# Designs tried in a protein design chat: VH-VL binders against q9vpl3. Part 429

Target 1, 224 residues: q9vpl3
Amino acid sequence: RGKINIQRPKAPHYERARVVAVTQPKYPELPKAKSCFKTRAERTQQQQENPYNEIIAREVRNWLDHSRLVAFFHLSSITADDIFRVRVQLHKQNLHLKSYGSKIIEQAVKNTRYEAIVPLFHSNHCIVFSPDPEKTAALLRIVRRVPQMVLLGGIVEETMLSRNQLVAYAQMPGLHAVQAQLVQTLSQAPGHLIQQLQAHQNSFVQVLDVHAKNQMNEETPKST

## First folded at step 14 (VH-VL)

Design wc49 (framework fv_imvotamab_arm2)
Fold by ESMFold2-Fast, scan of step 14:
Structure wc49 (fold): chain C 224 residues (1-224), chain A 121 residues (1-121), chain B 112 residues (1-112)
Amino acid sequence: as target 1 above (224 residues)
Amino acid sequence: EVQLVQSGAEVKKPGESLKISCKGSGYTFTSYDIGWVRQMPGKGLEWMGIIDPYFGETRYSPSFQGQVTISADKSITTAYLQWSSLKASDTAMYYCARDEGIWDSYYFDLWGQGTLVTVSS
Amino acid sequence: DIVMTQTPLSSPVTLGQPASISCRSSQSLLHTDGYTYLSWLQQRPGQPPRLLIYEISNRFSGVPDRFSGSGAGTDFTLKISRVEAEDVGVYYCMQATQFPLTFGGGTKVEIK
């Protein structure tokens, strides 16, 4: 829909980031990380069937299986130095930036609860993985300074969240009950899932309030 | 116009509370952190602390931890510096400045005009 | 805390002549990410500080090319190739490599 991308303002700090990357002294002993940007040839190669696709798909599944936080981004053109700086800052927070072809993503999530995310990867993209969902706030602080990376959504504790829900989660760390409650919504159709997660955000707060009140009532003797 | 506008000069007595403000305009307020810097009369600059107005997270210099409170209200694009009980030694010019750093670089590209706080009996 | 030491304390200079300000840190300002978070600020009399240079040598937008920064590790220099009347003020170096952020004591540039 491009709504998120068209709502993202052209950031003046992008030009400064590019100038800093160009003029900043570079240290030869620091290897350049894999860029999120892919050439057409690289995308074409990644979409072909080849004997190594399953190996890379297994790597993606391993990241999904061992990550309690997964965030999906649309990626605009970015310099190698700028994306390397992003990777370094993310790595300090145990956040791992990865880029995979759409066919490999599709192969990795086929026959899983997450196959509905495949359409998100039909354009330029990258993914951030972490074993620590408390790092969602750190992730968003870093990424908001990178106008080329636009948050599309994510997965927290195996629960699919929209952009707005992931932002809300980042502002309220340590809410284990929220993650547990939302697991059940993964059984719904993708459109209904996202709409239900958004529509029932306030309803969940009400459920938590009722639960807290019921916890207090359980302490009183029953007279039935 | 991209600017930070601070509240006017204050004259207070020791023991009084005070809250001064720093209003951002012309830019996306929550995309930048707001730092506070003290300059005592005739002296240099001292960093007091910083706030991420998006999440409300604060970080203070050890010298100012417990002496002041930094806060922000993103709905009115304003950051605050507050004292519960002023001392004569708090007499200084106070500047707010936005952090235009990339990924926690902490260099300040835009500064407020300053708020002069005078504390005397 | 990283201590930032500036020399000289004052620099009287004739209009059109060069000026040089030194900043020395008690510890290396090279961050583990490979960048050095050393900036220079200018404060004209009665005005707030203004960013001149960030990350050692990058001139901020609108800063004249007569200003240049250099250095690495613990030793940094700000140079003004040809001092103009508007350059009168106090100059501060600042480090952001390690919290808390710390400033140099300042160098006053004045016209003789």
Scores: ipSAE 0.014, ipTM 0.520, lowest interface PAE 6.8, mean pLDDT 77

Design wc5 (framework fv_imvotamab_arm2)
Fold by ESMFold2-Fast, scan of step 14:
Structure wc5 (fold): chain C 224 residues (1-224), chain A 121 residues (1-121), chain B 112 residues (1-112)
Amino acid sequence: as target 1 above (224 residues)
Amino acid sequence: EVQLVQSGAEVKKPGESLKISCKGSGYTFTSYDIGWVRQMPGKGLEWMGIISPYFGETRYSPSFQGQVTISADKSITTAYLQWSSLKASDTAMYYCARDEGIWFSYYFDLWGQGTLVTVSS
Amino acid sequence: DIVMTQTPLSSPVTLGQPASISCRSSQSLLHTDGYTYLSWLQQRPGQPPRLLIYEISNRFSGVPDRFSGSGAGTDFTLKISRVEAEDVGVYYCMQATQFPLTFGGGTKVEIK
């Protein structure tokens, strides 16, 4: 365990079972009907596919679509007892720790707006979901004492944030102020980028013009 | 109002048992761990141990392991510190304090008013 | 156990003057998670301890900005920029980096 290494007696089995049941994702009724117009080849291929993976992939998509806060972590070796304790602490704050195989994650996010997260899951990983983005500060307080969990980044209000941006978000006062700033930042980003590209092209042309005109008078041309 | 309220002062004789209490109010009791700190007359602070009311787990300082029992009843938002047989050397002020305590206490942000325990004659 | 040593034992100060308290640990308090779990507590006469500073330099809610903490590794300082009458009391440093939690011996701040 980490250097603080506080060891406490394990939670009772009955309480552990109840906590696990409470933290289990709940889904709306799964689609009853399968396409009856599938070809024989498609039916054979479907039989070879693991249907459990499709069900879990839908679970992941449901969590992503209905969570306003999603945080991604690299997960180093940790005991089942320790991860259970972390899961319980997170659940007290309406934060839901989930672990899925990389193939399931890839299947879940393929052809969606979340596809960019796939590279994060090529190593050991876990994800924390919450409907409440104001819990980001609580999340970071909890995980700072768990060295096996390393924050990689996240999604807040459908906006992908780097590790540093998510940390900054956690430190901002009030959801209202943060939401306003995020919306303003997003609305300005395309214009700013276009202006930067245009300014870069203009500056490049100016540098070339100055260099060409002064080429005979300067050994090491410099531009501001 | 967020507070920890401790039971009143106790005067006991050596060999007697004692159980003092620390009641939390104004917050979600199970979201915080409760630590116990001893202060002997005219001396500094000594950490005794901590309990997680949610998990029912306790952790003691090696100096206090086997000397006291820490427990909690989350249904009445109360933590306890208990002695089976008091000694004169147990005379001290006892404080309870709350901590977010995921793996270990790193600061106590709220303190009880203290319970004075006097063990004499 | 990590031993926490505070100096001075007592600090008589004139109202409005600064006060400085030192805390030294027998081992580094830097945790593997990159944080240093060093806090400062204030105990006024007849009162329970009160959290002033956590993680070296973070003031707890409601703590006046005249209190500041600094330091790293094994050497930490609590400073009161302008001592007021209500600041009389005993100040303790506490480490939570390694089990068991240990406190400094305390520094008594008095008005001259």
Scores: ipSAE 0.013, ipTM 0.493, lowest interface PAE 8.2, mean pLDDT 77

Design wc50 (framework fv_imvotamab_arm2)
Fold by ESMFold2-Fast, scan of step 14:
Structure wc50 (fold): chain C 224 residues (1-224), chain A 121 residues (1-121), chain B 112 residues (1-112)
Amino acid sequence: as target 1 above (224 residues)
Amino acid sequence: EVQLVQSGAEVKKPGESLKISCKGSGYTFTSYDIGWVRQMPGKGLEWMGIITPYFGETRYSPSFQGQVTISADKSITTAYLQWSSLKASDTAMYYCARDEGIWDSYYFDLWGQGTLVTVSS
Amino acid sequence: DIVMTQTPLSSPVTLGQPASISCRSSQSLLHTDGYTYLSWLQQRPGQPPRLLIYEISNRFSGVPDRFSGSGAGTDFTLKISRVEAEDVGVYYCMQATQFPLTFGGGTKVEIK
């Protein structure tokens, strides 16, 4: 498994206690108005198959409602030490890395405007949340050194963006520049974004398959 | 307004202690690292070290290790550079500068106005 | 430590003419991650340094397009296509590829 390309290693495991304390999840309280319109207690109770899953699904909805930046990643095998270093880098920039099961994600976004993201989570995945959309550039600078995390797309200011659109957004420093790019993005035909997100996921799988087969052909010396 | 404001000029004698400050405002202080750079009169720039205020972690240039101490107080969004015993060779302009602290990609995007330190008899 | 050497030490130029500053490192600045952590700073008289360019050729926000950076490995260049009065000052290259961070000796740009 590939490790993160950390150029200047931080001090070892003794810093973990401090980082764990500061990286513990903290969820903002849902505004009453949003709770009445977005979280329907009666409907939620009728839909739940497992009380635990519904509690966590509510947590996911809370993150989505209070984050102006949400980024979706495919996550390959990564060591505990490497992911911890990534979390430290992210936390300094008010970026919060979360991992949830596919059924919990589906339950959280069902019948919401975010339902289209469900197919992204049928494989290994993680999500980064932030209340600050201007941190998109920092996020991409951090993950460029984490080959185990492959950007699939995201949501910025409640607008779904493909990988390429999110990269373009990260290069725009001002509010007016951001608005111009979002207007351009919003002019795309319906379905293009979902197609792009699926294409990126499928392309990555194909690359891994070709790489694995090539390694087998090179490394396997035996045949019958 | 996003800015770094440094403390005023200092005139000291050899052997005296000194602590100068660099106050950040208009941004999330703990999201950035603060580096210190020395410039002797008529000379170029020398990197002294850097602090990550959120954790208090410091890194020093080998030539400055043990010569100075870098610290920060995140409650008042201020970083510090201090000497226990000044030498005449410490006479210089001292700059603080902000860095994203993302991996080893240092490029200081915001600089303080500088603090002139003069050490003479 | 990586030693950064700048040439020339001073560059008197006529307003509107181009200026070129060279920076040489004692060893390659190409990091194993594929990036080169070479920046250029400008220091106007009586002012603190200001970031102009990072990672060889990327202009920082607000930096005029008359400034451009190029190079690879150990040889880097900062070019000013048309020098203006406000460009007077000392220019420094800086590397962050290897610890500790090191600066070039500086190049003074003056108007003739």
Scores: ipSAE 0.346, ipTM 0.650, lowest interface PAE 2.4, mean pLDDT 80

Design wc51 (framework fv_imvotamab_arm2)
Fold by ESMFold2-Fast, scan of step 14:
Structure wc51 (fold): chain C 224 residues (1-224), chain A 121 residues (1-121), chain B 112 residues (1-112)
Amino acid sequence: as target 1 above (224 residues)
Amino acid sequence: EVQLVQSGAEVKKPGESLKISCKGSGYTFTSYDIGWVRQMPGKGLEWMGIISAYFGETRYSPSFQGQVTISADKSITTAYLQWSSLKASDTAMYYCARDEGIWDSYYFDLWGQGTLVTVSS
Amino acid sequence: DIVMTQTPLSSPVTLGQPASISCRSSQSLLHTDGYTYLSWLQQRPGQPPRLLIYEISNRFSGVPDRFSGSGAGTDFTLKISRVEAEDVGVYYCMQATQFPLTFGGGTKVEIK
């Protein structure tokens, strides 16, 4: 059934401690810019280019640079309370859930080996980062109870993996050599892999669209 | 290696206080919750309670609420189980066990060796 | 509290033959989130318990494939396809669907 177990009764004081801890997340340190004063022309151009986006794009690049595990998800409508509980579960496993606009993602990955992921972010999305690739199994155990998050694929040890390849990686023994061999074997067909990542997102969106239309037709059967 | 090491056996008299320990090593202590399980001589397993090593919050079985206190010190990767006043009926083997804390699934994948507590007059 | 009843109390088995342990709960272990939090533990003489199976049928890492779990609702089974000498011990079912966590009374598996 795939419902989040937020429905389990918990002592209020237990949840309050989680809220406080999660609202104070640890972020990658951004390098301090050695800035020179800009000329008037440079300030005018900077305003047109929205400098805030560059700051956030730099944050995204830092997450990508410092994460050996990156997982991409389609994110359906979810309540603030539910997503916060997901963040608590992820944070305990050193997994960090982030959401960024598609233009910011594009700006962050432009001219990098990860530029091919941009099409994945044209709809509602979120990304999970971790410095520890051994946490892939924990990540999948957490998100299987969150039907609003649909795994599209990811990056493990700088290698792009489809949903099925990421699941296979999570099921292997924790021996580095065995996992490295699996990643190498799974990465044999880059063109097929990228196509598969995009197809999963499209298939899911189509299924949701058909379901929504069927719900509407059943609700208001007045076309006859 | 990944392990939970518990403190040594204790022999106490009724009315005395006691605090036993469970030290985690070889893993990120704060990523797991620590539960406590009692096994009376010749009997089965009884759930006592659990503590989040990250948040420090506890949950107790109703039958042990007010009877024991569970605590943890993440700076030394150690969880504790304590009694303010022991009873003869507290004579048992006490196990600590770690849980991933994922969605309150509560399956305990690593267990301590146990601490035997004997309370006699 | 959910009461967990195990049968039999003891199961003497011939080496290499199968063994089967039943666990029945006083109410359904199907949680409202769609999952069933039923685990099986093994305790060898003089040792702490060891996780064998979680969520009815998922074998924990390092557990031999001769161990299998099945069941739904209120009726669960642990099977050992070919009992080995090291399988001697007490087996417990545990539920975590409803707090507090509760254990079965245990089933002693021994070689005859």
Scores: ipSAE 0.280, ipTM 0.615, lowest interface PAE 2.9, mean pLDDT 81

Design wc52 (framework fv_imvotamab_arm2)
Fold by ESMFold2-Fast, scan of step 14:
Structure wc52 (fold): chain C 224 residues (1-224), chain A 121 residues (1-121), chain B 112 residues (1-112)
Amino acid sequence: as target 1 above (224 residues)
Amino acid sequence: EVQLVQSGAEVKKPGESLKISCKGSGYTFTSYDIGWVRQMPGKGLEWMGIISTYFGETRYSPSFQGQVTISADKSITTAYLQWSSLKASDTAMYYCARDEGIWDSYYFDLWGQGTLVTVSS
Amino acid sequence: DIVMTQTPLSSPVTLGQPASISCRSSQSLLHTDGYTYLSWLQQRPGQPPRLLIYEISNRFSGVPDRFSGSGAGTDFTLKISRVEAEDVGVYYCMQATQFPLTFGGGTKVEIK
């Protein structure tokens, strides 16, 4: 169990605060009732949404903290029947498929060691959690029959892995190989890992575009 | 020491019932499905059926449907193959083998030592 | 059902020479998911079968690199680059692409 170190932001420099104050737009003469109404409505909306989002964000943090394997996927359109079959196969292997909104993910991981994952969730996504990192091979074998789920990367034993590193991890036979992979991955700069993950995500989008075009071509050609 | 251990050889008469066993050890039993394969004396391999040890669901080859029953008891990590009424044509070596059962796309990575069943009058 | 045909029925080989076993399916073994569920098993005399190769060409853990698999669609080959004494036995191909699972008739590899 590790504690999270939250870095507090520095107070604004006096000169910057002064410049901002001078350049701030002044309100035209507005009625107090109108001003109070806008502020009240805005606060009410934020208060109504914020408590619920924080509850779900805590759930996400709990899954991240209790899972030794976390895998991130892009999720294309899939039928309810098909996703149910995927959940059944995953459940057999103690793998738990979850989907959360991007704002909730951002809220859950902000100011934590996992903040780097936020860019992965700008589009449709899902996450698979497991307490057992040895289930990575089973996960990949299940997902290969689900073209709607495209692997983006993951976290194994609290270490961020790119798609290729996660695939390599799944192919390793034991503890020595796991330790070697962890040492190599931990030595990477966070910026470099994020660039790799973004590059793979862009490649996946390109693959999905090609796949969609190929499906249309296969649909239209006269076959048999 | 990941292994499948099968019950001992059986000699039976036609019409008798029989239940043979396949015990898994050294691995998580419910993570793998157990299939049964028959080998007639001097002949090749025939797939009989398989059981999901996690869900308890069975699937049989059409040629064996209704001839045998496959079951499993996950509390003692054991799968079973059972006949209600044996025939002389059931004389064969019977193997159990494990597979992950992912999408019913099997390759049997671990095999039991086999149980020889002889049915004669 | 998919019928799996193996040739030859028997293959007498001199020690150190290569051996080749062919397996032909009555239908393509390419699954709709893009994978081909074709495996090879070895059965030594008096022993249970042992997995050698899965998904056409992937060597199972502990299997010597002298064994290799290749093929696509309906035609598959298992090759032993240099046959050793312990390689004597019957070799089977198996398909799991389509229910029910079916095996080839077997090829006996023996030293002449």
Scores: ipSAE 0.419, ipTM 0.678, lowest interface PAE 2.1, mean pLDDT 81

Design wc53 (framework fv_imvotamab_arm2)
Fold by ESMFold2-Fast, scan of step 14:
Structure wc53 (fold): chain C 224 residues (1-224), chain A 121 residues (1-121), chain B 112 residues (1-112)
Amino acid sequence: as target 1 above (224 residues)
Amino acid sequence: EVQLVQSGAEVKKPGESLKISCKGSGYTFTSYDIGWVRQMPGKGLEWMGIISGYFGETRYSPSFQGQVTISADKSITTAYLQWSSLKASDTAMYYCARDEGIWDSYYFDLWGQGTLVTVSS
Amino acid sequence: DIVMTQTPLSSPVTLGQPASISCRSSQSLLHTDGYTYLSWLQQRPGQPPRLLIYEISNRFSGVPDRFSGSGAGTDFTLKISRVEAEDVGVYYCMQATQFPLTFGGGTKVEIK
């Protein structure tokens, strides 16, 4: 059951302390108040109004903006040792597991293209970031053995994908090929789509539909 | 292109030291582990050990523990197999092979061309 | 250590005919994580080994579909549906379920 896949009794390839140092989340320090005209109590209260949340929200936005692969997971109860093993596997593939509070995520993505992800984070969750979208296949191979992590969806090259679409993307040859296929299918006769549908029926059609809807939304004239 | 290139053949006498190399190219060296496999003349394959490309930790087969040393230098994307004192029984072809290291699956998807080591008087 | 026994030692086959190689382990290769870490390697004369199949039946990228793997527990089979000249070589099974990794003794496939 649940933890058997993570509890495989093999000696680790990595020193625990070294992996922990590399994979531990890095939180920014609260900014030092520069107000010279407030009392100590007022400065303390201003800090207690969670300026830290905005700093972490900015960190989340930076991860979203600079990662070409973002995957969202529901996270069930998992031991510290088990999640550590998962982090080790992910880190080897340049995949970075992060956990943020739902309010911070909402604050980070509010009024952005990604606001639609907020409902995914109303329960226990975690996010995996990577600058390399080619690592999607490796990510899915790793989490297949982590039943506590359930894939909800993701973002690849700034495009929001459902779970099934992300799985389909993992099976496609190269990021450039996927982008070329999307462009070609939208501009070409239906015959080209038939061959691609053989391997990626529902998920590929959904990816094309999402792309088409995004193009339509961008092309729609703004009301004046 | 993705490849593992091993050092050339060696002819040594018993008691001599030796260090052979396996250079990775065309991929992110630190994302993979490098294993070593021995094949004695006319015989099958024997797994010797493996090294993490990222952290440099090693794991050896019990039959090779203390017989050889595996190391790596990630700045030049090279793994090594070393003997402090060779024996005639070390005469064999030595292969390096790459493993993704995901959940210790060890199916070695890329192999070097091999280094023939001959130890004789 | 898990002992891997391959049969036959040598398999002379007529070009275009099928070949079958058996691999038996001294213990079950089903890991407690639910996976079976059984792989097949091909070694052509004078060349390094090449991965053919991993986790019993999954063909590695670029491996022709005439190669197939099957089995469970302690009994595994590699089949070549139509042997071609390029298939001449020695085939090895390998287990990674229990440390240390161990190989079968090899099966030589050659043309009659």
Scores: ipSAE 0.195, ipTM 0.578, lowest interface PAE 2.9, mean pLDDT 79

